# Ledger of designs, part 1: VH-VL binders against q8wyk0r340to549

Every score and structure here is a prediction.

Target 1, 210 residues: q8wyk0r340to549
Amino acid sequence: CIHWDISKQASLSDSNVEALKKLAAKRGWEVTSTVEKIKIYTLEEHDVLSVWVEKHVGSPAHLAYRLLSDFTKRPLWDPHFVSCEVIDWVSEDDQLYHITCPILNDDKPKDLVVLVSRRKPLKDGNTYTVAVKSVILPSVPPSPQYIRSEIICAGFLIHAIDSNSCIVSYFNHMSASILPYFAGNLGGWSKSIEETAASCIQFLENPPDD
Structure headers, positions and changes below count from the first letter of each chain, unless a header shows other numbers; antibody chains aren't numbered by Kabat.
ipSAE, averaged over its two directions, is called F for ESMFold2-Fast, E for ESMFold2 and O for OpenDDE. V2 adds 0.75 times the mean of E and O to 0.25 times the DockQ between the complexes of E and O.
[cut] stands for letters that were removed.

## First folded at step 2 (VH-VL)

Design i1 (framework fv_iscalimab)
Fold by ESMFold2-Fast, scan of step 2:
Structure i1 (fold): chain C 210 residues (1-210), chain A 121 residues (1-121), chain B 112 residues (1-112)
Amino acid sequence: as target 1 above (210 residues)
Amino acid sequence: QVQLVESGGGVVQPGRSLRLSCAASGFTFSSYGMHWVRQAPGKGLEWVAVISYDGSNKYHADSVKGRFTISRDNSKITLYLQMNSLRTEDTAVYYCAKDLDYGDYGYFDYWGQGTLVTVSS
Amino acid sequence: DIVMTQSPLSLTVTPGEPASISCRSSQSLLHSNGYNYLDWYLQKPGQSPQVLISLGSNRASGVPDRFSGSGSGTDFTLKISRVEAEDVGVYYCMQALQTPYTFGPGTKVDIR
């Protein structure tokens, strides 16, 4: 987990985005499952597992980007999130969030402090980026009520296909520490990801009114 | 509180091998790249090697390439430097250093106290 | 490999006076992303190195405001506006643009 330093906020935010892009660019992804046209890929590097989930969505890319980059709306479709509250607006495109998770296989819920960095397409590109990673923020220290958890590298790449559709790709570098949270085995873990992805797609194709 | 503690240094004859360890605490070890940096007595700093957060990417300085191998054990929260075919010019204090990111950022936010390796005939 | 040089190699400063250290690289450290991959480290007597400045000008957490970094491309400067006794040590610049990462030879700062 990266210590938050206000003097480095621009470089830390850019590093967040670059880490996600580097993860997405890795070679060796293997198809693990395809359910309801949701594709799940895995990348095994030693004892670390990375996950890539991809789906063609009947929604404009800019709308999907708007909805997925607003983490205060994450609990509306992601059962692994109870609350997402903004701690600080670092910039128009970078925010610090405090996230709480439901009680699961523990007598305490988990919480996270994350930096979310969002970027619109660059240089005639068609890809929107939403990157998230945990940070250490002294003003929000670990508390006895929660087990402080970590997101190493995760986020969304949203590729515009046409004016009414896009491809949403979710990436998560999953350390061994989060695998038990998702069901404790590869089969149950994959099922949890499939169900969360399906919920996300339903949310994007049926967005709430303003 | 981040701590890095090196061990395994000592006196060894040229041509022999030595393995250094760096025990980490106070951060999620498996999320960060790690470096080895050395300093010969009375001399400046010399970068030796880097390993990515997951161990998949490694790079060694030309002066040690083929003789030294950096590795890590994320379950033991420990960084290693296997040093083979040691030479007198490898005599130095060896520091482990934490990268700010996954191993290619190149910014060393925390350093250990160092362990002395003396290669003498 | 990128070669780093520093000037002066030794500097004696009266407490309260400013100090300036120059660092030059054999090729540009300016990446296409707009950042200069040049960091400054301080090694106090008998201690491990500690970071002062990253990416040319970003002051590290806990580092006093009297330290500042500037420059771009191949020419960089570390300035201490008012040198204090605790600032004694060897200052190193390091390029992190490409592997192998390389350090300058160091500048020893003493006080009168």
Scores: ipSAE 0.000, ipTM 0.424, lowest interface PAE 18.0, mean pLDDT 83

Design i2 (framework fv_iscalimab)
Fold by ESMFold2-Fast, scan of step 2:
Structure i2 (fold): chain C 210 residues (1-210), chain A 122 residues (1-122), chain B 112 residues (1-112)
Amino acid sequence: as target 1 above (210 residues)
Amino acid sequence: QVQLVESGGGVVQPGRSLRLSCAASGFTFSSYGMHWVRQAPGKGLEWVAVISYDGSNKYHADSVKGRFTISRDNSKITLYLQMNSLRTEDTAVYYCARDEGYYDSSGAFDIWGQGTLVTVSS
Amino acid sequence: DIVMTQSPLSLTVTPGEPASISCRSSQSLLHSNGYNYLDWYLQKPGQSPQVLISLGSNRASGVPDRFSGSGSGTDFTLKISRVEAEDVGVYYCMQALQTPFTFGPGTKVDIR
């Protein structure tokens, strides 16, 4: 039997969504790269780096939302994900996932336990939200085979433009521990993001048959 | 009942190759990650390599990377360490050890073999 | 790579008296998930190593309760409340937070 607080996780889900919206609303983003109309922005503050990736996509917003909010499909387009398995359902719009990542540079592979919170637009809005945050679950402890990693705040905002197109924005708020990495290897990391974004766009515009 | 037995050690000249084996018994070998750890005469323990339960993931210490390769054969219930381009610094007792983790579960090195001595000398 | 150090490197104990071994890491072994990835091993003379403590303080199956592990972050301690003749050997700490796994240099415990 699992022993965890459903009420606490529901509150965490709302906080997850709010944190992503707050991150997206920050000003001061600097354009770092623009390739094939994929824009990459960075925001460095208080020893933390945030990344924002944006692209106009030729797909309805509701379909992009459906595809991007299903993390079991994430490995189909994101090379940084090996597996995404549902641990439990907090609600119909909030799920707990166990994620494994590929081996990089003969280091231990990383794994993650995350809460994914999905929200449709408010009655007068046109933005879909998919927010991701690491959580601690006693039922899924760290394993010696993996380095348990952390997502502080990440996700997608999908803004409907018309019935056939949308703007997909990806955000990731990263910890201070990776700032030295970006100072020394920003070019390679930027290219990796561009390639992942291109793969995502291809997936959204040419989705697999249901 | 649970046991690991290393074999394949011996005296070899620098630059040669040697293959170590570790035969498991008394547990479901295919469900556990496995490690190699070595100990030079009169020295401390040094971690060498790890392999996942299904053999899909492997890691090697920098001192042996490119020269040593860990592998396993779950049908033969055996762990291997292929050692190429041996150096005098590789002289040590080599232990195989089971990671207590079960598939994706956590664990320490809970079961160790008796060790096999590899001596690299000219 | 994470560097592990131990103190003292050698310890002689009168039977029945307590012993304490310190282990320090060059960076924190406390993951944001609240676990310390630090294990303790004992190698008795002429024998293979055996596990004593995992994840900082969890005693391994079959290990007597006179052994205890404590600490967090970069400083860890292994305590033996009453040292017995069978406890003679070399004690190693090991970090399992990231590859490569690294051992401390070992602490040799003898009976006077």
Scores: ipSAE 0.000, ipTM 0.411, lowest interface PAE 21.2, mean pLDDT 81

Design i5 (framework fv_iscalimab)
Fold by ESMFold2-Fast, scan of step 2:
Structure i5 (fold): chain C 210 residues (1-210), chain A 122 residues (1-122), chain B 112 residues (1-112)
Amino acid sequence: as target 1 above (210 residues)
Amino acid sequence: QVQLVESGGGVVQPGRSLRLSCAASGFTFSSYGMHWVRQAPGKGLEWVAVIWYDGSNKYHADSVKGRFTISRDNSKITLYLQMNSLRTEDTAVYYCAKGSYYYDSEGYFDLWGQGTLVTVSS
Amino acid sequence: DIVMTQSPLSLTVTPGEPASISCRSSQSLLHSNGYNYLDWYLQKPGQSPQVLISLGSNRASGVPDRFSGSGSGTDFTLKISRVEAEDVGVYYCMQALQTPFTFGPGTKVDIR
């Protein structure tokens, strides 16, 4: 896990975005599920699993980007998030968040400290990026009530299709620390992902007044 | 109608305080960063302050830092500028302006108020 | 702070003739996302400023196509292909790359 250093904030934020783009560009993704045009891919490298979820949604890309990059709204559609609070605004495009997750199978709940880095498309491009990774922040140390967990690399790529629609892709290079939050069983994790994706689509196509 | 209406300007003596208000209508106020920009008589535009959509972050120009405080009340759909320790060089028309991007403070200003005049004189 | 300069500071144009205004920044306004965070505003006499061009070259809604913005990095230009009476006012460039946002000194455009 990377120690947060203000003197390196721009470099750390850019590397966060680059890591997500490199993950998305890997070869070897295999389709594991297709339900209501929600496609789930997996990539197994040695003993590490990566997940990619993709769906065409009836929402402008810029709006989906704003909604998905605001992690304070994540609990409204994602049952794996109980709370998501801003610790610090590093810049307009980079924020540090403290996240708490629900108790799973009567274990201790998990918490995370993450850097969220958002990027608009490059000039004449059509892809928005929201990248997430865990960081070590001394001002928010681990507590006995939570298991401090780690996101190695995760986030959204949002591809503009037309003025009213986009393709939303979610990626996660999973670590052992968050794997138990995939429905607690091997056969049920894909159903949990499908239900979370469906909730996300509903949220993006019917956004709150805010 | 989409508009911003400033109020609270007036004539005030040096060292005194004044609070400006900006009432918004016709857009989702809580989704946009808001700015204050001023213009001294016969002079150019000077950016004063910004507040993010949720009030969680603020920035003030060095010329007013420590004296002025930007704030907002999303439930009242109103932006404020508390001006303390006023100086003659603070004499200007004060405009509120709306950022153009959802949840971004660093966008161009796509909507401006009509301005309110603050005159600091002895 | 990023310092913005404009040239010329005043212009008198015959109606129907073109006009060109330059804006220079003390450091590059090109963001890693590929956009130049440089905007142009027009303030007509007795009125509030209004946006003309955003992000270097994007014409704002309702702005006639006789207005165009160009440039990258530190040098930017606003062009009016044929000046009309309604175009009289003061033109300001502004950088929105970083706080504090800073405006140029303005260019006053008059007609003969």
Scores: ipSAE 0.000, ipTM 0.439, lowest interface PAE 17.5, mean pLDDT 84

Design i6 (framework fv_iscalimab)
Fold by ESMFold2-Fast, scan of step 2:
Formats: sequence, C-alpha cells, structure tokens
Structure i6 (fold): chain C 210 residues (1-210), chain A 121 residues (1-121), chain B 112 residues (1-112)
Amino acid sequence: as target 1 above (210 residues)
Amino acid sequence: QVQLVESGGGVVQPGRSLRLSCAASGFTFSSYGMHWVRQAPGKGLEWVAVISYDGSNKYHADSVKGRFTISRDNSKITLYLQMNSLRTEDTAVYYCARAYTEYSSGPFDYWGQGTLVTVSS
Amino acid sequence: DIVMTQSPLSLTVTPGEPASISCRSSQSLLHSNGYNYLDWYLQKPGQSPQVLISLGSNRASGVPDRFSGSGSGTDFTLKISRVEAEDVGVYYCMQALQTPYTFGPGTKVDIR
C-alpha cells in the first residue's frame, strides 16, 4: 500500500487507472462459471488469484458509470460493504474513501482507505474506467475497532454498446488465501460473486429515483 | 513452496527474556495473518498469539499477556515473539503458523518445524 | 473463554476400518455469517501439526477424501472412512470464532 502524497496526486491517480488496464489486458484468463449470462473468469498466478466478472447490462454506459463510481451507493447493492464515506475530493475524478465491511471471517470488521479514480472514454473510445486501490493516509490511521485491509488493484471497465446497453466488467487482483473466506471452497466463492453481480445488475437496471 | 522457519529457542533461566523469529518464504507475507502456538513436552497444543497481516491488530493468550509481545516486519518477511519474564510453565516447542486469510481466524494452513524453549534453573 | 472437549481421548483402530472423533464446544461456533469456526488438525509423531478440515466441513488442500468433517453449533465430528498407517497421530479440534482461540485436548489415534 502507497503513502498518499498530494504533490504526486495526478501521477498516483493515473497509475491507479493504468494498473487496472494492465490487469484487464493480462492473458490466461479461464472461464470458471457462466450463470444467467454472468461470466466469471479467473487468473491464477502462484498464490495470487485475479477475478474478472462480465455481464451485458440493459443500462446506458454513462448511467452505469455514474452509479458504480459513486461508492457512497455501493452498500445499496454489495453485501460486502457496510459503509462508504468520502474522505476527500482530490479532483473531480479522484476521491479518497473510507470503507467498512461486515464481519465474515473474524471477530472484527474490516475497513479500507482507498483511492477511486474515474475516467470517461477517450476520443473515439467507448470505455469508462473506475479504478480502486488502497492508500496509506496519515489522517485516517488504523483503528483498534477494525482490521485495516488492502485492495491491490480492482475496479470496473464499462464498455458502451449502444445508447441503452453496455458491458460491465469487474476486476480484482487478490490473494488466493481469501477464497475459503467466502464459502469454504472455490465453488461456493463463485456463487457469492454471482449473487453480488446479480445484485449489481438489478441495481443498474432499476436505478434509484435521482 | 511455502516455508516457515523458527529460530531463537534455547535454554534460559526463569525471569529471563528470549526473542523468537519466524522467517517466511514462498508467499506474500504481508497478505497473511500469523500465529504463535506452543506445545509443552508431552502435552497438547496451546494458542499463544496472533497478529493481523498489517500488524494493526494483536491478541495474546491470558497466560502470556503482559509478558509476551507478537510483532512482524513485513519488509524483512519475519514474524517475532518477544518473551519476557519467562516461567518454567513456558517450556514448550513454539510453532509459527500462517492464517489462511489476511486476518487470523484460522485455519492455520502452514506451520513451521518449531523451536524448543526450555526454562529451567 | 470457549472450552473445547474431545471424545474419545484415545482410539485404537484396525487398518482399513473407520474412525470417528467427536468435538464439543461450550458455546455455539456458528457465526451470523453462516459458518462454523471449527478447524481440525493432525499432528503425526515427531511432526508439526497440519490442517485437515476448516470451517467445520471444508477439506484442506491435499487432504485425502477419506477425511470428512460435519456438525454445527456446539457438536462436531471428524470421520476417517478407512484408517491408514499414515493417519496415526493426535487429532485436535480448534475454535476460531473468538479470541483466545482454543484447542481441544486431542484424540490419540493408533493402529491395533
């Protein structure tokens, strides 16, 4: 996890986005599950597991981007998030969040301090990016109430298909050690991901009245 | 290959101090919680202490609380157990063990070979 | 503290026959997340302990399918469908629901 340095803000934010793009561009992804048109890929590198979840969504890409990049709304659809609060608006497109999680494998809940970097499509492009990584922020130190956790590289790539639909891809670079945490085995962990993805899709296709 | 190697054990007199080390290799040490578990000669297993993946959370068994301190150095890929005010009842083989997840609610999926601590006069 | 009890404390089995070990906790190990925080370990003579079963029933990587764990709440069972010579050792259950983590007293399994 990197120390947050405001003098390197643009560089750190751009590196966050580039890390997600590099993860997505890796070769060797294997299809692990396909349920209700939700496709789950895994990439195993020694004791590290990367996950890629993909689904065609009946929602405009720009709307999906707005909803998924607003982490204060993450707990509405993701059971792994209890709260998401903005610590600081670094720029229009880069925010620092404090996240709390439920108790899943110990007697203390987890928390995270993350940098979320949002990018709209480049000229002639049609992909929105939401990249997430943990940062060390001295103003929000670890607390005895929580286990401070780390996101190495995660996020969304949202690819516009037409004015009413898009493909949403979620990536997460995580240690294989967390697999038993979700369901005691890979099959059960895959089901947990499928349920979370289904909840996300329902949220995107039936957005709040805002 | 995951490997945990304990060192620092030996024979010490009651009241003295000893520091145990556990050198890890073959995995991303900073992503796992770590434990110390001991076993007195001919007896069962007794959990001693745990430390989270980032060192922010620590817990010690009541029998060692205030005397033992678990710590880790993620840059050196090493786990430590500082043992102060040693008693004859602390005589045991001390194992370090890796928690399966980034927090240490078990299971302990890899164990070291152990290091013997003998407290006698 | 959660107290762990095992039964029997000693068991002698004929090779190829099944074995069953019981583990009981003084309070429920079932978390609100739906998992039982009960793990099983084997310590072979002269060796370090090794994990067999996690979260009540999940067999650890590399562990033969003759080992199985079952139970929920306060009562758990480890079964070996056909005991082999390499299965000799002391079996421990451990609760990881809350600190301090506590082991059962162990069940010594030997071959007749």
Scores: ipSAE 0.000, ipTM 0.427, lowest interface PAE 18.8, mean pLDDT 82

Design i8 (framework fv_iscalimab)
Fold by ESMFold2-Fast, scan of step 2:
Structure i8 (fold): chain C 210 residues (1-210), chain A 119 residues (1-119), chain B 112 residues (1-112)
Amino acid sequence: as target 1 above (210 residues)
Amino acid sequence: QVQLVESGGGVVQPGRSLRLSCAASGFTFSSYGMHWVRQAPGKGLEWVAVIWYDGSNKYHADSVKGRFTISRDNSKITLYLQMNSLRTEDTAVYYCARDFYGSGEIDYWGQGTLVTVSS
Amino acid sequence: DIVMTQSPLSLTVTPGEPASISCRSSQSLLHSNGYNYLDWYLQKPGQSPQVLISLGSNRASGVPDRFSGSGSGTDFTLKISRVEAEDVGVYYCMQALQTPFTFGPGTKVDIR
């Protein structure tokens, strides 16, 4: 977890995006599940588990990007999020969020302080990026009400296929502390990921009126 | 936009009871702890009580302990302060206030409601 | 209970000049997590209080950089580098290290 430093905000935000792209480029992903064309891959590296979820979605890439980059809407489709509040707008494309998660298995609820960095495709590119990582922000310290948790590296890569469809890829390089939010055991963990992915797809293809 | 609106203040005789309410809007109420802070006429601020986001933990100032009870209803998005055995020294403007992520920092305050305890 | 004291209790400043307010706690406000649980609040005449500085030195959103907080443990200072007319009011320090949370008596800042 990196201490937030306003004098380095641009480099920290760019590093967030680079970390996600590096995670996506790793070798060794193993297919765990393929149900209703939702593909789930895992990568085990000692004390860290990485997850990659991929699905072809009947939605323009720019719309999926708009919906997935707005974390205030995350609780509408992701049951692992109770609240997502913007702490600060670092730039038009980079925001600091406070996130709370529900209580699971007699544990206290967890909270997270994250930097979300969003990028549109570069000239001649077709990939949108939404990168997420935990930061240490002195103005939002750990609280006895919550267990402060860490996202090492997570986010979405959204690849435009045509004007009406895209491929949404979700990555998460998880610490052990966040794993209980997906399931109490390995079988339930995989099922929880599948159900969350299905909910996300339904949300993207049938967004609420706003 | 965060808003906190207090109600229930008024004039009451010593020994009686009064319940204050605070209606919240513009944020996820169930994710924040809440405070009550009072200010007697012409005096400084005095902290009264705090309640955790889920209502599981409550703390009260010694001057009101046993007489006042803080509570919340997350489904109604409302904070309460039940004030029993009121004394003249409880006369004050009572502020509803939001706790910033459990740190004890009060980042938003209501406009206050006046409670006058007199015979 | 932790007792909070402030000095001075009243301060009159010429506009554009600096102001300094001291806050002392009866015991250390430094938590094992490395933070000092001391906040500064401003109450302008006829208004509700508003937060200025949190956790000893972190300026709250929207607060001008002429306000700064410093100190650790038991001794804390709020400084205003150049006092403006809008800065008139009563300044309170508050400890949130342990319940009951306690405010200082307040420092009234007026301009000439």
Scores: ipSAE 0.006, ipTM 0.516, lowest interface PAE 12.6, mean pLDDT 85

Design s2 (framework fv_socazolimab)
Fold by ESMFold2-Fast, scan of step 2:
Structure s2 (fold): chain C 210 residues (1-210), chain A 121 residues (1-121), chain B 109 residues (1-109)
Amino acid sequence: as target 1 above (210 residues)
Amino acid sequence: EVQLVESGAEVKKPGSSVKVSCKASGGTFSSYAISWVRQAPGQGLEWMGGIIPIFGTANYAQKFQGRVTITADESTSTAYMELSSLRSEDTAVYYCARGGYSYGEDYFDYWGQGTTVTVSS
Amino acid sequence: QSALTQPASVSGSLGQSVTISCTGSSSDVGGYNYVSWYQQHPGKAPNLMIYDVSKRPGVSNRFSGSKSGNTASLTISGLQAEDEADYYCSSYTSSSTYVFGGGTKLTVL
């Protein structure tokens, strides 16, 4: 986890995006499950699990990008997020968020402080990027109410196919400590990921009116 | 190790169509793009298009748009390339290769052995 | 769309170095760092030598890649007889497609 430093904000934000692109380029992914063309891949490395989830979505890429890059809307479709609050708008494309997660087995709930960096395609490109990683922010220290958790590297790559459809790829290189909040509390973790992906797709294809 | 095995040589008449298969083994079929690249006699390599099997959606080079169809069958780990309205200039070796999709690998790391398609009257 | 520009042939002596160029435009080679190089021996499928401009997939350190502006280059040092082959570059394009160069025949003298 990096300490946040405003004097290095551009470098730290660009590094966030590059880390996600490197994660997506890794080899050795194994197919774990397939349901309704939602396919889950995993890459296991000791106490770290990486997850890759992909689906063709009937939504314009630019709209999916807008919805997925706004983490205040994450709790609307992701049951593993209770609240997402903006701490600071570092730039128009980079934000610091405080996130809270549900109580697991009557233990303390987890919280996270993350940097979210979003990027539109380079001129004439067609892939949108939303990258997320935990940061250490002295103004938002750990609290006795929560177990401060870490996202090493996660995010979305959204590839435009036509004016009404895109491919959404979700990646997460997570530590063991955050896995229960994405895999579910009871039952198989693949089912929890599949249900979360299905919820995301439904949200993107039927977005709420603003 | 990953292996791509292509179907056998074909001789076709002008105006007909040809369908070439590429069977993958070792590693994951659905998670990587499969592209088709052809090479006419004495000429260079030409990318025709690619597919990510998990989505069933293919992307084509403009030159082949409307004449080529790339599909995949995840149950048999096989990708297909069908080229219609064959002309003599379609005589070439057709390769399948792993890679070639904008949100994945932008290079081709494993190649099939090639399928010779000859279009003659 | 046209192929990337490569010299039709290059030659070098055993033990020397040779460089093969691959020229495109700002919509392919110049706009992205997604250039790859392939070696093809007669009657065989191409083999990946370089990807992402300069990365090696486990091939000899004698092969190196670089890029400046709209031109990517493959350099082969310490030329050996088995390096004699056709070499192709490839690049991602702004239309999310891939284009190959015309190919270069390397002769080791």
Scores: ipSAE 0.000, ipTM 0.436, lowest interface PAE 14.3, mean pLDDT 82

Design s4 (framework fv_socazolimab)
Fold by ESMFold2-Fast, scan of step 2:
Structure s4 (fold): chain C 210 residues (1-210), chain A 122 residues (1-122), chain B 109 residues (1-109)
Amino acid sequence: as target 1 above (210 residues)
Amino acid sequence: EVQLVESGAEVKKPGSSVKVSCKASGGTFSSYAISWVRQAPGQGLEWMGGIIPILGIANYAQKFQGRVTITADESTSTAYMELSSLRSEDTAVYYCARDLWSGYEYYGMDVWGQGTTVTVSS
Amino acid sequence: QSALTQPASVSGSLGQSVTISCTGSSSDVGGYNYVSWYQQHPGKAPNLMIYDVSKRPGVSNRFSGSKSGNTASLTISGLQAEDEADYYCSSYTSSSTLVFGGGTKLTVL
């Protein structure tokens, strides 16, 4: 976990985005599941498991980006999030969030403090980026009511295909033990990921009215 | 191990179209991108385009925009390259190759087909 | 025009070293660490020798790659007769495409 330092805020935000891009650029991804054209890849590196989930979505890329980059709306489609609250706006495109998760296996619920960095496509590009990673923020220390958890590197890459469709890719680089949802056999956590992905797609193709 | 097998040689007239196939065997077709590279007699390698089969998206070199179409059929593990409005300068060996892609990027081609000779003559 | 620049030919003696350069711009070689090198013998399909600027896909450690600014280099040490071939560099571009260099004919004397 990175200690948050306001004197390094721009560098930390850019590093967050570059870490996600580097994760997406890794070699050795293997297809582990294909259900309803939702593809799930995994990458095993020693004690770390990375997951990549992707789907072609019938929604404009800019709309998907808007919906997925607003983490306050994450609980509307992701059952693994109970609340997502903005702690601070570092910039127009970089925010600090406090996230709470549901109780699992009769233990304390988990919480996270994350930096979310979002980027629109550059010249001639058509890929939107939403990167997230845990940070240590002294003003929001661990609480006895929660188990403070860590996201090493995660986020979305949203690639525009045409004016009405895009490809949404979700990445998560974590130790297998970080999230209990990934504990156990591959079949169990794969089903959870498939259900969350399906929920996400429904949300993107049937967005709430503003 | 993964092998790429291309369709047989073709002789075409100017103005016609050619469609070359590339069948993958022995490995996971959908986990990799497929690139098409041509080489005219005595000339260098020229990237025409590539497709990421699992995403169904193809990217083309600007020189071939409007004339080339690259497709893939995951059910048969076969990629296709169709080149239209053929000219004599399209006479070349056409290779398909497995690209070690990740995300939306093309990195390097580690397995190559044997090449398909296309001759454009009257 | 936007192709990568390689010398047309290089030569070296058995047991010596030779270096082949590949020059592009900030939108390809200079902007990304996705440079590959291919060896092609007459009448054969190319073989991948280097990827990601300097990584070897199981080929001899006599082949090494590097990059400085907009120029990537392939170095072949301990030249052997079978190294005589055409060598091509390629790079990923900011347009999400690949581009090849013009190729370099290596002659082993």
Scores: ipSAE 0.007, ipTM 0.494, lowest interface PAE 9.5, mean pLDDT 82

Design s5 (framework fv_socazolimab)
Fold by ESMFold2-Fast, scan of step 2:
Parts: C-alpha cells; sequence; structure tokens
Structure s5 (fold): chain C 210 residues (1-210), chain A 122 residues (1-122), chain B 109 residues (1-109)
C-alpha cells in the first residue's frame, strides 16, 4: 500500500491507472462463467485471485464512465459496499474515498481508504478508465471500529462501441482481506459476482437522477 | 491564473428562489471543483455544498439538503447555486470558491469569486 | 453554522506573536482531516493562508499552522498592521462535508 503524498499526487494517480491497465493486459485469464451474457474470467497467481467481469451495456460509454466514476453511488448497486464517502476532492479526475463494508459473522466491519483515478480516452482512443487502489493516508488512520483492508488493484475499463453502447470490464486483483466477502460461501462466490454484475448493469441502463 | 466572476446582487421575496452564477476563466473549467460558501451579515462563513463538474453530482451540507441545488455547465464554464424557499435568514453574501488541481476542493480554496449579495425582504 | 470553536477575538502589539486556536472533535479536526486557515479583510472575499501545516505560496513565513489532537492552531509572528483581519479555520469532516470555525477578529495594537 502506498503512502499518500500530495507533492506526488499526479504520479501516484498515473501509477494507479497504469497498474489497472497492466492487470488487464495479463495473459492466462480463464473463463469461469457465462451467465446472461455476463462473462467472468479468473487469473490465479500463487495465493492471489484476480477477477475480470465483462458485459456489453446498452448505454453510452461516457455515461457509464460518469456513473461508475462516482463511488458515492456504489452502494446503490453493490451490496458489498455500505458507504463510500469522499475524504477529499484531489482534482476532477482523482478522489480519495473512505469505504465501509457490511458486518459479517458478528465481526468488525471492514473499511478501506482508496484513491480513485479516472481518465477519458486518449485523443484517438475509445477506452475510459476508472482505477482504484488502497493508500495510506495519515489523516485517516485505522479505527478501532473497523478492520482496515486493502485493494491491491481494481477498476473499470469502459470501451465505446457506438454512440449508444459500450463494453464494461471490471477487474480486481484481490488482497486476502477482501476475499472473506466471498470465502464464507465458496459455492456461491461466482453467483455473488454474477448478481453484483447484473445489479451494476441494471444501474447503468436505468440511472438515477442527479 | 484562475478567476471566478459571480452574477450581480439580487433582492428576492420570501418563498421565492434565487440562482447565482459563477463563471470561471483563466484555466480549464472541467478541472475545477466549485464550492459555495455564504456569509450572513455579521456572521461567519458557512459551506453550502460543492460540485465536481464531470460527475454532475453535487454534495450538500445537511442544513441545505432539499433547498439547494448546485449545477455546472462546462460549455459556458459556469457553475450555479439555486436556493429555494427563501427566508429572511438567507440574506447573505454568497461566494463561489475553487481549488484547482493542487489543493483539495473541500478544504483549501485558493480562488474565490467576488461575492453576490442576496437580500430576502418583503 | 460553524461547528469549530475559535476565540471571538485576539489582540497583539506590532512585532508580537499571537496564536488562534480552532477546536473540533474526532470526526473533523482531531480525526481524518487537514485544517485550512483563511484571512478576511473587511469587504473582501477570504484568502487562503494555510492548508494543513503548509503555507500557501506567496504567504509570509510569519504564518504557521499546527495541529494536536482536536485542536489546530494558527500562529502569526512579527505582527504587522496589515494582519488585522478576521481569521477562519475550516476542516473536512468524516461525513463528507466541510465546516468552518466561528471566526476570530485579530486586532493589532
Amino acid sequence: as target 1 above (210 residues)
Amino acid sequence: EVQLVESGAEVKKPGSSVKVSCKASGGTFSSYAISWVRQAPGQGLEWMGGIIPIFGTANYAQKFQGRVTITADESTSTAYMELSSLRSEDTAVYYCATSPEYYYDSSGFDYWGQGTTVTVSS
Amino acid sequence: QSALTQPASVSGSLGQSVTISCTGSSSDVGGYNYVSWYQQHPGKAPNLMIYDVSKRSGVSNRFSGSKSGNTASLTISGLQAEDEADYYCSSYTSSNTLVFGGGTKLTVL
């Protein structure tokens, strides 16, 4: 996990985006599931599991990018997030969030402090990027109310297909601390991902006002 | 260098709405988060809310939730703050403020508009 | 209205040092967030002086910020006549909102 440093904010944000692009470019992804046109791939690297979820969405790429970039809206469609609150508005393209997760098995809930970095397509490109990773922020230390968890690398790549449709790809290179949200029911792990993806697609195709 | 120019003074009746504008120049508007801060006569500063233009989603102080709407129009480089159901206690100078890419948008405003006086009277 | 506590007024003589306090709670000043300090002269918009413990570029080295527990402090050394103004602290909160202090009037004698 990187220590947040305002003097290096641009390079830290660019590094976040590059890490996601590097994850997406890895070879060895294996198809795990295809349900309702949602494709799920996995990549095993020793004791870490990476997940790639992809679906064609009937929504303009820019709209999907805008909706998925606003992590304060994440709890509306993702049951693994209780709250996502902006800690600081670093720039139009980069925000620091505090995220809380549900209480499981009468244990402390987990929390996360993340940097979310978003990028529009390059001049001649068609891909939007929303990258997220955990950071160590001195002003938001671990709290006795929560177990501080870590996202190594996660985010969305949104590929414009035409003016009314896009492909949304979600990636997550999970730390061990995030795995318990699926690990308590290994038989339902794929189902949980499928249900979350379906909820996301419904949200993107039927967005709320504001 | 960034400059924020606000719309002119307004006198409104109780129960009406007011919409104050803030036009940014000297930089790329879509890169600025804009906050609105008011100051009633003889009182301190009070944060009302802010917007990051690309999200289109504004964040509001609890006191103003339901009465204030903050919007941004990137094509005109203008942010707006609309306050409805006006009361005499809403008489204040309304400032827009921003922190271009170096400062945090909710805690370090290094550029401010000149202020718009809104008077609510019968 | 403001949630952070500042003294209503402070005074000091030319060349003296003064300190203005800003006290909050664990959910704002004492918790997660950097504190900003603003100077406001009559009839003018506020001017950012300090962000966290760092001075804004172009602000005199006579101004410094510090923070301990639930209290942030602005210290002005070598008081000048032009320092006479209202000073406000502000802090981001854990609830995704910003709060200001009540303001302190500095009188330079």
Scores: ipSAE 0.000, ipTM 0.415, lowest interface PAE 17.9, mean pLDDT 79

